# VH-VL binders against q9vpl3: the designs that were tried, part 151

Target 1, 224 residues: q9vpl3
Amino acid sequence: RGKINIQRPKAPHYERARVVAVTQPKYPELPKAKSCFKTRAERTQQQQENPYNEIIAREVRNWLDHSRLVAFFHLSSITADDIFRVRVQLHKQNLHLKSYGSKIIEQAVKNTRYEAIVPLFHSNHCIVFSPDPEKTAALLRIVRRVPQMVLLGGIVEETMLSRNQLVAYAQMPGLHAVQAQLVQTLSQAPGHLIQQLQAHQNSFVQVLDVHAKNQMNEETPKST
Key: E = the ipSAE of ESMFold2; O = the ipSAE of OpenDDE; V2 = 0.75 times the mean of E and O plus 0.25 times the DockQ between their complexes.

## First folded at step 6 (VH-VL)

Design t65 (framework fv_imvotamab_arm2; at its last look DockQ between E and O 0.17; V2 from the best seeds 0.00; counts 0 for: pae O 7.4 > 2, placed apart)
Fold by ESMFold2, look of step 6:
Structure t65 (fold): chain C 224 residues (1-224), chain A 120 residues (1-120), chain B 112 residues (1-112)
Amino acid sequence: as target 1 above (224 residues)
Amino acid sequence: EVQLVQSGAEVKKPGESLKISCKGSGYSFTSYWIGWVRQMPGKGLEWMGIIYPGDSYTRYSPSFQGQVTISADKSITTAYLQWSSLKASDTAMYYCARLDYGDYEPFDYWGQGTLVTVSS
Amino acid sequence: DIVMTQTPLSSPVTLGQPASISCRSSQSLVHSDGNTYLSWLQQRPGQPPRLLIYKISNRFSGVPDRFSGSGAGTDFTLKISRVEAEDVGVYYCMQGTQFPYTFGGGTKVEIK
C-alpha cells in the first residue's frame, strides 16, 4: 500500500492573513479517485501480479489443503548446494521444502482458515509440507543439522501448533504408546506412581487433544 | 523416480481430431504443474500452455489459445493435449514437462515427446 | 511477449575449450518478488530438453560443474568451461518471469 493516515497538524498562532478564501491550509487527503493517477509501482505490480499470483496461490492452497503436516521456518542465508542437499534429505521422508513470496502467500490464504499464518512470512522463510504427520520427528532431526533453518511453528492435522507444541508433538510416541506407559507406571510403588502420572498426564492430554482434532478433521469431507 | 510418459507417435490427416496423453508417476500429480511445449521440425521450442491438475486451472499461450485444449484426469494421473481439427502446420514434436514454482525449477522433468504428423 | 534473443546461432568448439552462449531479453526479467526467472535448457540430438540452470546461476541436480550461468536484467550468459563430446546439442534460454513463457531461438554447440 504505502498509504498512511495523517492527522491534521496543530494550528499555528494567528498573526497574518485576514482573507481566508485565498489562504487555505494544506491537508492530507485520502485518495478519492485513484484510476487516473496510479503510481508506476502500482501499474507494474498490477500487470505482473495476476499471472504469478494466481499460479502460486493455487499451488500454495493445494499444498496446504492436502498436507497433514506443515512446518514454518525462518531461513537464514544458505548456499544453493546446501539447501538442495537438505531438500533431498527431506524428500526421502516425503517432506517437501518450498519457498514462496510473502505477498502471494497472503493472497493464497486470504479468507481461509489458514489466514493466521500470514505474520510468519514477514521475514525470510521456507515451508515444509507433508501428507504424513508422523514424519514430524524426522523433519526436526534433519533440520537440527541445519542452523540456517529455525522452526517457527506448524500445522498438524489442521491444528495450529506453536514451536514448543510441535516439538512436543514430535516426541510423542502415539496414543497406544502413552497407554502402555501408564500401565508400566501403575506397576511401580505408590509414591513413584503419583509423580509419573502427573508427568504423563500432561503428555496424554496433549496426545488426546491432537487425536480428537485429527478424528474431527479426517471425517470432514474435502471439496474438489 | 519422477517420470512423464507420453502416448505414441500419431499420423493424421488434416481435419481429424487428436488427443495425446502425458502420464505422471513417482510424485504427487495434483501438486505440480504440467506444461506443453511444441517443437516444429528443425525449429526451437514454443510454450503452448500449462495446467494445474489439482484444480484443473489452465493457462494458454496467446499463440495457441483456441487451437488446442489442455486437460487432466487426476484419477489416472494423466494430462492431455487435444485438437478438434488438425492442420498440416501442427506437424511437430510435442513435449509435456513438469513445473514447480515453490523451488522454481521450471520444466525439471520432461516426457519423451509425441511426434504428430499431419499430412494429406 | 518477452522476446529472447540468443547468440551465436551456431558454436563449433574444439574439445576441451570453453564455450559461451549469450541470451538477451527484450525487457527486464526481474520479477516483482526480486527473483530473475531465467533458465537454460540443453537438448541433445534426438532427446527431449533437460534443465541445466535456473534463476540465472543455479545448477540443476546432476548438471556438471563445467556449466555456469551469469547475468542480470536483460543480458545473460551460459558458459561451458571445457566442452566435452556429450555437450553437443542445442541450448535454449527461457524466461519464466511472465506469461507467456518464451524461449530463445537456440544455439547449436558442435565439436570441431
Scores: ipSAE 0.266, ipTM 0.658, lowest interface PAE 5.0, mean pLDDT 78
Fold by ESMFold2-Fast, scan of step 6:
Structure t65 (fold): chain C 224 residues (1-224), chain A 120 residues (1-120), chain B 112 residues (1-112)
Amino acid sequence: as target 1 above (224 residues)
Amino acid sequence: EVQLVQSGAEVKKPGESLKISCKGSGYSFTSYWIGWVRQMPGKGLEWMGIIYPGDSYTRYSPSFQGQVTISADKSITTAYLQWSSLKASDTAMYYCARLDYGDYEPFDYWGQGTLVTVSS
Amino acid sequence: DIVMTQTPLSSPVTLGQPASISCRSSQSLVHSDGNTYLSWLQQRPGQPPRLLIYKISNRFSGVPDRFSGSGAGTDFTLKISRVEAEDVGVYYCMQGTQFPYTFGGGTKVEIK
């Protein structure tokens, strides 16, 4: 009797692996050539869509220019009905949930003070915009009930904030004193702020990406 | 409530100019694109072009580039489609529709349509 | 331009029976972001089109669950599980992966 559900991939039979190794040409592998080979079609596709991305980037620039609150989220698998319910709840608070491809965001923020956010969007993501920074508390209350949305950080009054800083902001009154405190906090280590946001994204996204790829690669027989 | 309200039917002669309108209400007009779609009598849908009212940027279908002009006036939340010189082949129903790329829901709301008849 | 081909041209159906519409694109509709921007529109007689389904299978707000979309790459299907009188009209597939946006030729659903 064997086991069906394996959590770790099983290694191939050593005898066969040895036979393959003996028959392979004895030359060094070129990581550069393998990388180029694997991404050739993707690079061609990206080239074809470059003008499209610049056109749509107008939306992102408009939202960034006219929003005093911007919150960045990792977005895991969620049904259309569930995300619609979230959008309705957010809209009642003048919070606008948008999703854009990473290349569109890159085009939109290139040569701006927000260019540093690009690394946050190398995986599935969404952004919430609002003209009212005092709605941060309402945003976090709504998102608490949506485990598929993971807060990465944000921008308040043109000031970049980590997840923890944004959560702290939500608990404070929206007065000039808070703005002074935010300036003090940010002046301490801008590089560490971006690194922190990036680390949170990389760790969480890596786990979710593995799960998503397993879901995509699984063959699901359909039965009557 | 999101609404797009278009101007009334037009009857024109070949060579005349025409400008039809699409007024948006119930949403942030400058935050969404407006597209124009043509439907010739008894035929299917043809995408003509799109405008972003926030900066008046336009993009046209190659088949309509140079044939029509799309514009918008954000102060009255209205988009326009215009011809400098109409042809009989311009006889069609014209629709405006809203789209947003951030939600991936293209053409989520439509105007009621403007019938343009060009005959001699 | 991406060419969208729909079959059949006309689909007469009996009330309560299923209807199926096929759409084929001349090239893959998969965007570089991993999404497939295929939508389905419904146009009832004398009315403007309305969005039914976006990104292959997601129903737009207010669209009944008897409508479903499926497919991948270049082949897509819209299915109505139990056709009702208000479902009479022309159905169009549309791609938003590349400019210009292009539509299928339409499929007329009518009651026999």
Scores: ipSAE 0.491, ipTM 0.740, lowest interface PAE 2.1, mean pLDDT 79
Fold by OpenDDE, look of step 6:
Structure t65 (fold): chain C 224 residues (1-224), chain A 120 residues (1-120), chain B 112 residues (1-112)
Amino acid sequence: as target 1 above (224 residues)
Amino acid sequence: EVQLVQSGAEVKKPGESLKISCKGSGYSFTSYWIGWVRQMPGKGLEWMGIIYPGDSYTRYSPSFQGQVTISADKSITTAYLQWSSLKASDTAMYYCARLDYGDYEPFDYWGQGTLVTVSS
Amino acid sequence: DIVMTQTPLSSPVTLGQPASISCRSSQSLVHSDGNTYLSWLQQRPGQPPRLLIYKISNRFSGVPDRFSGSGAGTDFTLKISRVEAEDVGVYYCMQGTQFPYTFGGGTKVEIK
């Protein structure tokens, strides 16, 4: 009775292999973890006027009013887990990632100075808020590592910036650093001026002194 | 630290007016909603209403509409719940709580509660 | 108004054992913004309510990992893995999706 080689089971007969292949239970692929961000289509279909929308709209306005940095992102296919990770990273930098329905945003910014942002919210989107405009560089650094987040633009110090402008802003030295540099430069200017003025005076005095010395030497009678 | 501190216990008679307070500290008072919740003795929680201190916008539960007034004084970071005429049925613990605008969840922080006793 | 129904009313639990509380809503709690504003609160004896879970499954700051929330639509569950003595109290579900906000009737968790 031939030792069944358990290490290299003989491939079943072709017919059996076919039956086994056909009878293999197709396990439904585990539903891909529904992204915490419902698709725009899913959000739009359920938009009954809910009084809660008013509360959310007010809160959105509040975020806008109290933020010195606001960045708008398009979200491509991103998982809930990825969003969570990004959220945590941003939170550590006092950056607040939020997502709202387009209708809520429209309601929130209606008849306000922020109305111009509405066109940015035609797809899956998120907003990052911060009270600190100096965090722009940190924001961009974090988001660069997340290809699913595409920067659309932002608001910094009440000024709407394009994507490129926001990137440029992040590369600039902080306002305080620039101001400090300016003050330093301005403080040095008078010193240089004084030095230049003094240099001319000193040179003039030296010339006078030499002249005086020469005159004194001419007046010394040759004691023959 | 975020704190909500409520006024002390009240003992009143039917027909009397009452105003209890909830003082917020440790956060931007005008940036968060304040809600009031009633808990009758040995009973569950009942949502009464909310106020946005920034503009004093209020929303009431239908069950409490016209029965109480919710107000706020942002200058002293205080929200109020008041009755014009108390009833014995108003005997309860009253809690104020903050609605977090970040997560848009109601009542992330709570006051310690104010016990109101209305007895003849 | 959305009616929130909690079961059971009372849950006697042995220390170290798990507890499960159910909350059902009379209608879907999915908001138009795509979120489900269901929260779980804990009220210990003689204390104010405390937020445990928000938006079905998110633990609030300082909440132990033994607390977990799950569910969707109209059916929600709070689970406590390994009940501790400090977990004694009444637990409430709350919906914040529609005005007026409404609470469940509460579930009392007690130690056997």
Scores: ipSAE 0.019, ipTM 0.502, lowest interface PAE 7.4, mean pLDDT 83
ESMFold2 (binder alone), look of step 6: mean pLDDT 91; pTM 0.933

Design t66 (framework fv_imvotamab_arm2)
Fold by ESMFold2-Fast, scan of step 6:
Structure t66 (fold): chain C 224 residues (1-224), chain A 120 residues (1-120), chain B 112 residues (1-112)
Amino acid sequence: as target 1 above (224 residues)
Amino acid sequence: EVQLVQSGAEVKKPGESLKISCKGSGYSFTSYWIGWVRQMPGKGLEWMGIIYPGDSYTRYSPSFQGQVTISADKSITTAYLQWSSLKASDTAMYYCARLDYGDYEPFDYWGQGTLVTVSS
Amino acid sequence: DIVMTQTPLSSPVTLGQPASISCRSSQSLVHSDGNTYLSWLQQRPGQPPRLLIYKISNRFSGVPDRFSGSGAGTDFTLKISRVEAEDVGVYYCMQSTQFPYTFGGGTKVEIK
């Protein structure tokens, strides 16, 4: 799971809460939160984007701006010790594993060419950043031994690549010019590529649904 | 090796200005936040504010807004905390600490502290 | 601001015996992303604070396994299974779920 320490600035909310406290108006129709209407839950889910998430979004944008390689992963449950070992191996290759909440990523990429990747992050996720795109092969070798991390796609030299395109990039010889040509030939219009990236996540979600249904029907482990 | 090295102890009189520093090394300075924490003599820790050196964005605790200024110079990988006019109540140990919201281990490295004494 | 309350204020402990520190927040520390951003810091005499535990129960690199964290929502505990001489110091809980970040008042662990 791609959890991070998100800190919410309180100054604007503090002012609002203080004004409300001074005037002491009761929230209309909300004397206590014991009554849960689906319409009320739906309304709170439609609340305006939290401005405090903008602080953390700055960090995400900086990583995107200064990384020539960005790889997106689905992340299944993993222990702190296991993720630490993976992070150490990645760090030796100048690969930086980061986890951010979906709302933070959405806020970071809004009004950018990458906005449509947001659906990739509706499941548990993590991102690997590097200033060195030649490390893509090393990244894939490391994560191959980490079944909890499933590659969804990435960005190389500011170009969005599907999982298959990123794998193809990783298989090219370590000549920068050759890899740059591959990125150029693999690149597609953002709309088309985004659909492909979303399809990978949707396919994985479908696989998870099938797996969950199979677990409900599953007996004892089968010996074959 | 990641290190945050702070400037030396300061002895000042009320009304004087002061600027203390926190120099980061062994990591990408613009990729991490720097926070400032105050510890008054014999007291606990108080959060003052943060800066993101990548774009110089700052956010202050309400109790410190307007009391101090936080800044950074990414060309020399240094963050600063400054006062235009010191008060005796500013006497404290000041720490800087590194924060990465995407890292699993936030607030992982702290400076050694800068003791500021303000007395007549 | 979220108020963090620690108990006890001091914990005199015999070497090799366990110590337990409680931390309570004035409101839930569960972030909108589902995570709980509660950390524990250790400050030895004359030294800067050191990260021990983050996100309730995860030990920072190099922290001995005698330190463990637990809790949920508003009630959190730091345990030292077997207190050693180097564990003398003040321990703080810290929340980073909402800005401004806030600290507990501290618990002093002393050897008796």
Scores: ipSAE 0.450, ipTM 0.745, lowest interface PAE 2.8, mean pLDDT 79

Design t67 (framework fv_imvotamab_arm2)
Fold by ESMFold2-Fast, scan of step 6:
Structure t67 (fold): chain C 224 residues (1-224), chain A 120 residues (1-120), chain B 112 residues (1-112)
Amino acid sequence: as target 1 above (224 residues)
Amino acid sequence: EVQLVQSGAEVKKPGESLKISCKGSGYSFTSYWIGWVRQMPGKGLEWMGIIYPGDSYTRYSPSFQGQVTISADKSITTAYLQWSSLKASDTAMYYCARLDYGDYEPFDYWGQGTLVTVSS
Amino acid sequence: DIVMTQTPLSSPVTLGQPASISCRSSQSLVHSDGNTYLSWLQQRPGQPPRLLIYKISNRFSGVPDRFSGSGAGTDFTLKISRVEAEDVGVYYCMQALQFPYTFGGGTKVEIK
């Protein structure tokens, strides 16, 4: 009876409870377990998986935030020995091949600028990370010999690039400043805006010129 | 190359504080977990806890929770294991090791170990 | 906690002959992602442990092909096809499925 455990039900519920207690017929015995309740083992496994997913999601976010090169691959069936050889070759070039579950990737990138990558991971996949974007050429040279790894696209200097755009970037690895301009050109976000503005100005000028000429012609007397 | 270099051997008396270090080099320190493992003289390996240096998230083994503190300093790529008050039962070799869940290669690289001797 | 049990406690082997180490977990090490988080470590005398095998059967970088891992669920085996002098040491299995991470008691491999 301590105030810590005090409950003050509303008057209608309090009166209802009294009536139910007095008039309630003997209730048939119900099993304590319902379909919505889990066994101890199932509950324990669910609790264990929650910390695991959180831990890996932190790792994924950090790799994305601190890598200047991220490449996404579809991964077909490959032997453990073959993928190990690829991983060793990549590691020598400071390229880090990682594989994460789709749910973990979704949790890691939800509400971030990387959220757009989630659809890439609904089938077998792997990701290559590097702090060095000049290693893109080395990456594609290594992966060329691994038909089970199919390039889908990537992120270079925080810019999303398609497969073809990454291949173009890789062809100029020795010129960092030129590579940066190429990335911006391939994305073409500011260029598209400039072109649209120029098109609108040209259309407006043409409309005004045509209208002026038509007004002059309409001054000529009509003959039907 | 990837290296984990630990601080030198320590000889302490019961009740003294101690902080040992594990310096990572040759990789992105904030991208990998660092774990601490104890090996008592003539015994096997015991996991103590882990830290993610990227955000300083820690997880401890229940038997070591409250007994030690794990921390990291990103600016000098160093992880730490600390005792506020040592006991004779803390006498052991302590290893740090790198852990990567994405590669499924737990404890892929290990430090050389720090021998801690606690005696009166 | 998951308990890891290794047999034998020691394995005296003649050079060039095979060695086999068994590891049993108190519960399944299979995660819902389909992976099994079992690893094998080697510790040579006076040296820190070294990763040999991860995810049951994948050899770590620099590990000779004479080492192989196999198993499923709760029962796992590490095999050395032909033991060399440098293979002397203690071998540990480890699970990283859940916290706390736990190790087997170790198996000492030594030359007869």
Scores: ipSAE 0.012, ipTM 0.525, lowest interface PAE 8.1, mean pLDDT 78

Design t68 (framework fv_imvotamab_arm2)
Fold by ESMFold2-Fast, scan of step 6:
Structure t68 (fold): chain C 224 residues (1-224), chain A 120 residues (1-120), chain B 112 residues (1-112)
Amino acid sequence: as target 1 above (224 residues)
Amino acid sequence: EVQLVQSGAEVKKPGESLKISCKGSGYSFTSYWIGWVRQMPGKGLEWMGIIYPGDSYTRYSPSFQGQVTISADKSITTAYLQWSSLKASDTAMYYCARLDYGDYEPFDYWGQGTLVTVSS
Amino acid sequence: DIVMTQTPLSSPVTLGQPASISCRSSQSLVHSDGNTYLSWLQQRPGQPPRLLIYKISNRFSGVPDRFSGSGAGTDFTLKISRVEAEDVGVYYCMQAYQFPYTFGGGTKVEIK
């Protein structure tokens, strides 16, 4: 430490030093000069929280990225034996029941298009993944017999679906399920949508036209 | 049926390199972690490290960091544990085991083990 | 690192009698998801380890009901209600709460 010199214009005056002491009191209670201690503490915290959760989060992101069907459930108290039987039955249908903590899911989906799902996981939960969206019907059939699992919603072909939309999707046969989902996600009047697609004269238009006409015909006797 | 099949026993000299394997079948290989566990003769189990085959992310136990390399080839559903230069102290049974955080069943399935003997 | 301490080191038991193994962790194993990642493994002579119990008390597939786990926080117990000849082996507790994953020192169960 140097003394105050005539060539040191930045040295504080007595009055200024007094004001600084009053407005910015400093009491170095703990000698924090040992940087190694801080580095060790940071590594310990990093391992216990964000890094560990990030390791598990890789698994969650992989499931989300490679699954064309994702279904979200609230999970009430259930025995390990019962949930294991459900897992086995689902696995036979290429359906994979997984459970992750809310913090891990949040870390997995932050800054991704899936971030909107975080509110679904405020309570006990589980997720079913599958690369095959046609297994939605099998999933709902199996889960119907498991009252502890309550469907909240899902993602099919990267489209977020409500519980009711997912149930509707499951009730359609294979080819028609794609058409039903398209209609559900498009906020078009049925007539307008069909008229636009009729110009292309493809199988999709024909399927929708037959379905729409059958729906209209079902109501004809009632209206009379 | 989930199965992990490990490569056969190895007898090596100190300084030699070695790569042992663990082949997974009966499940989605890229969806589960593979861990490696060492058991020295007459001793308990020691965690070595893990790999996530989906993106080849690895994490090692501090005791094994820099001593071994863990890798995986998802095209043939096989994980590997390798040494650039073996030591006599590497003599042990090596197990691979599957783990999944989402199933709550860590190390649910194990390989049969690979005995590695390193002697002069 | 989390240290897992098992007692006893060996447990000679008469066939058909109960056996108990204790495991203590140096810190809590409760994860932020509310689960406790404490598992028990069985290693029969000449065989690889086998998962017996996960999350303190949940039996893995094919594990007989004579095996039960209990405990909370840092103190855990594995109990075999009626030891059978096939139960001979070394039992390990393990934590999968944080890295590095750690195992107890093992408890050898032998028939007298």
Scores: ipSAE 0.448, ipTM 0.758, lowest interface PAE 3.0, mean pLDDT 78

Design t69 (framework fv_imvotamab_arm2)
Fold by ESMFold2-Fast, scan of step 6:
Structure t69 (fold): chain C 224 residues (1-224), chain A 120 residues (1-120), chain B 112 residues (1-112)
Amino acid sequence: as target 1 above (224 residues)
Amino acid sequence: EVQLVQSGAEVKKPGESLKISCKGSGYSFTSYWIGWVRQMPGKGLEWMGIIYPGDSYTRYSPSFQGQVTISADKSITTAYLQWSSLKASDTAMYYCARLDYGDYEPFDYWGQGTLVTVSS
Amino acid sequence: DIVMTQTPLSSPVTLGQPASISCRSSQSLVHSDGNTYLSWLQQRPGQPPRLLIYKISNRFSGVPDRFSGSGAGTDFTLKISRVEAEDVGVYYCMQATHFPYTFGGGTKVEIK
């Protein structure tokens, strides 16, 4: 009897499930007949009372602080199987794909040097982390084959880089001195980084708009 | 030298449980998928399912969902295929194979096979 | 499920003569990443399957030059330019573009 009172309660299995759900971009389907949804107000109140978001925000800050390579992607609709296969390929190269809610990202980077990345997360997104900046070339080779993931920019050796700057960095030889010099050169105009990232984001939006219009027009006549 | 070594032949009666193994060596076990393939006597090859040992994610072919359980123990670099209750129709040769999705050689290395015979 | 159809069911061939095996898929095997995950396997009597060719036309390590693969989309071919006695066995095409992965029904290559 005293055994239950003496020992702290075992950690709930649902705490583990919540961590997995936050780090993986999948939500289990619930049968309609058995599902019970809380009202929007009840869900909002529950989120405010639950400090869980701050715990995950601390996790994100730790990943940013301990990663020498961070890459930001827009993520279009992708199957759970396809994204999981991409995670497997990335993990072989010590590249860790993670997905976090926009509010969690904002909480994590607010009042830090990384605050400039917040505008990148207004749409569907994911982030790839690595302790090894030499893996940038491997990352881009893998993601080139995943049309649902579009590179927006990143951080290499604590330096914010645009999409074009990351691509340039990836094409450099594996000679560390030459790569370090390039990063230093690319970072010489830090005041213009946001403008460059916004320009790429605007170009991406334009490309998506054109692609969506072309796909809609093509899909309509090909409904067989 | 990459090698997949499977457990020995089994002779079982209907209703018995069974767990067969596939031990990987010579490579990073948690970096590759392991698939299981059935070959009924005198017939072709059928995919049963796959597992990624690094995070224990499993995916079953529809025909085998609920029929078998695939698992792995990365501490001993071993994948498993398990039946809770064998049927005579489970009599077959079972192979494990290594998959590297998106790289050069998918299903490049195969185990030697485990013959499972289920009869009264 | 993707249906893989192999022809012929059996291919008796004279030593030193060529052999050709066809494989047709019910749907395109081009993955969204641009690759086609079509492989050819050889199974000699009493042996496990052995990878011969992957991604349509790439020979696996140790596979003799007499084996070649070709094709695109839904139609694929395995050719053995000069059949040797050791080539006796069953050959399978396999797709890994779509899950569940599926095999052709097999083609038995035997010497006349």
Scores: ipSAE 0.000, ipTM 0.437, lowest interface PAE 13.4, mean pLDDT 76

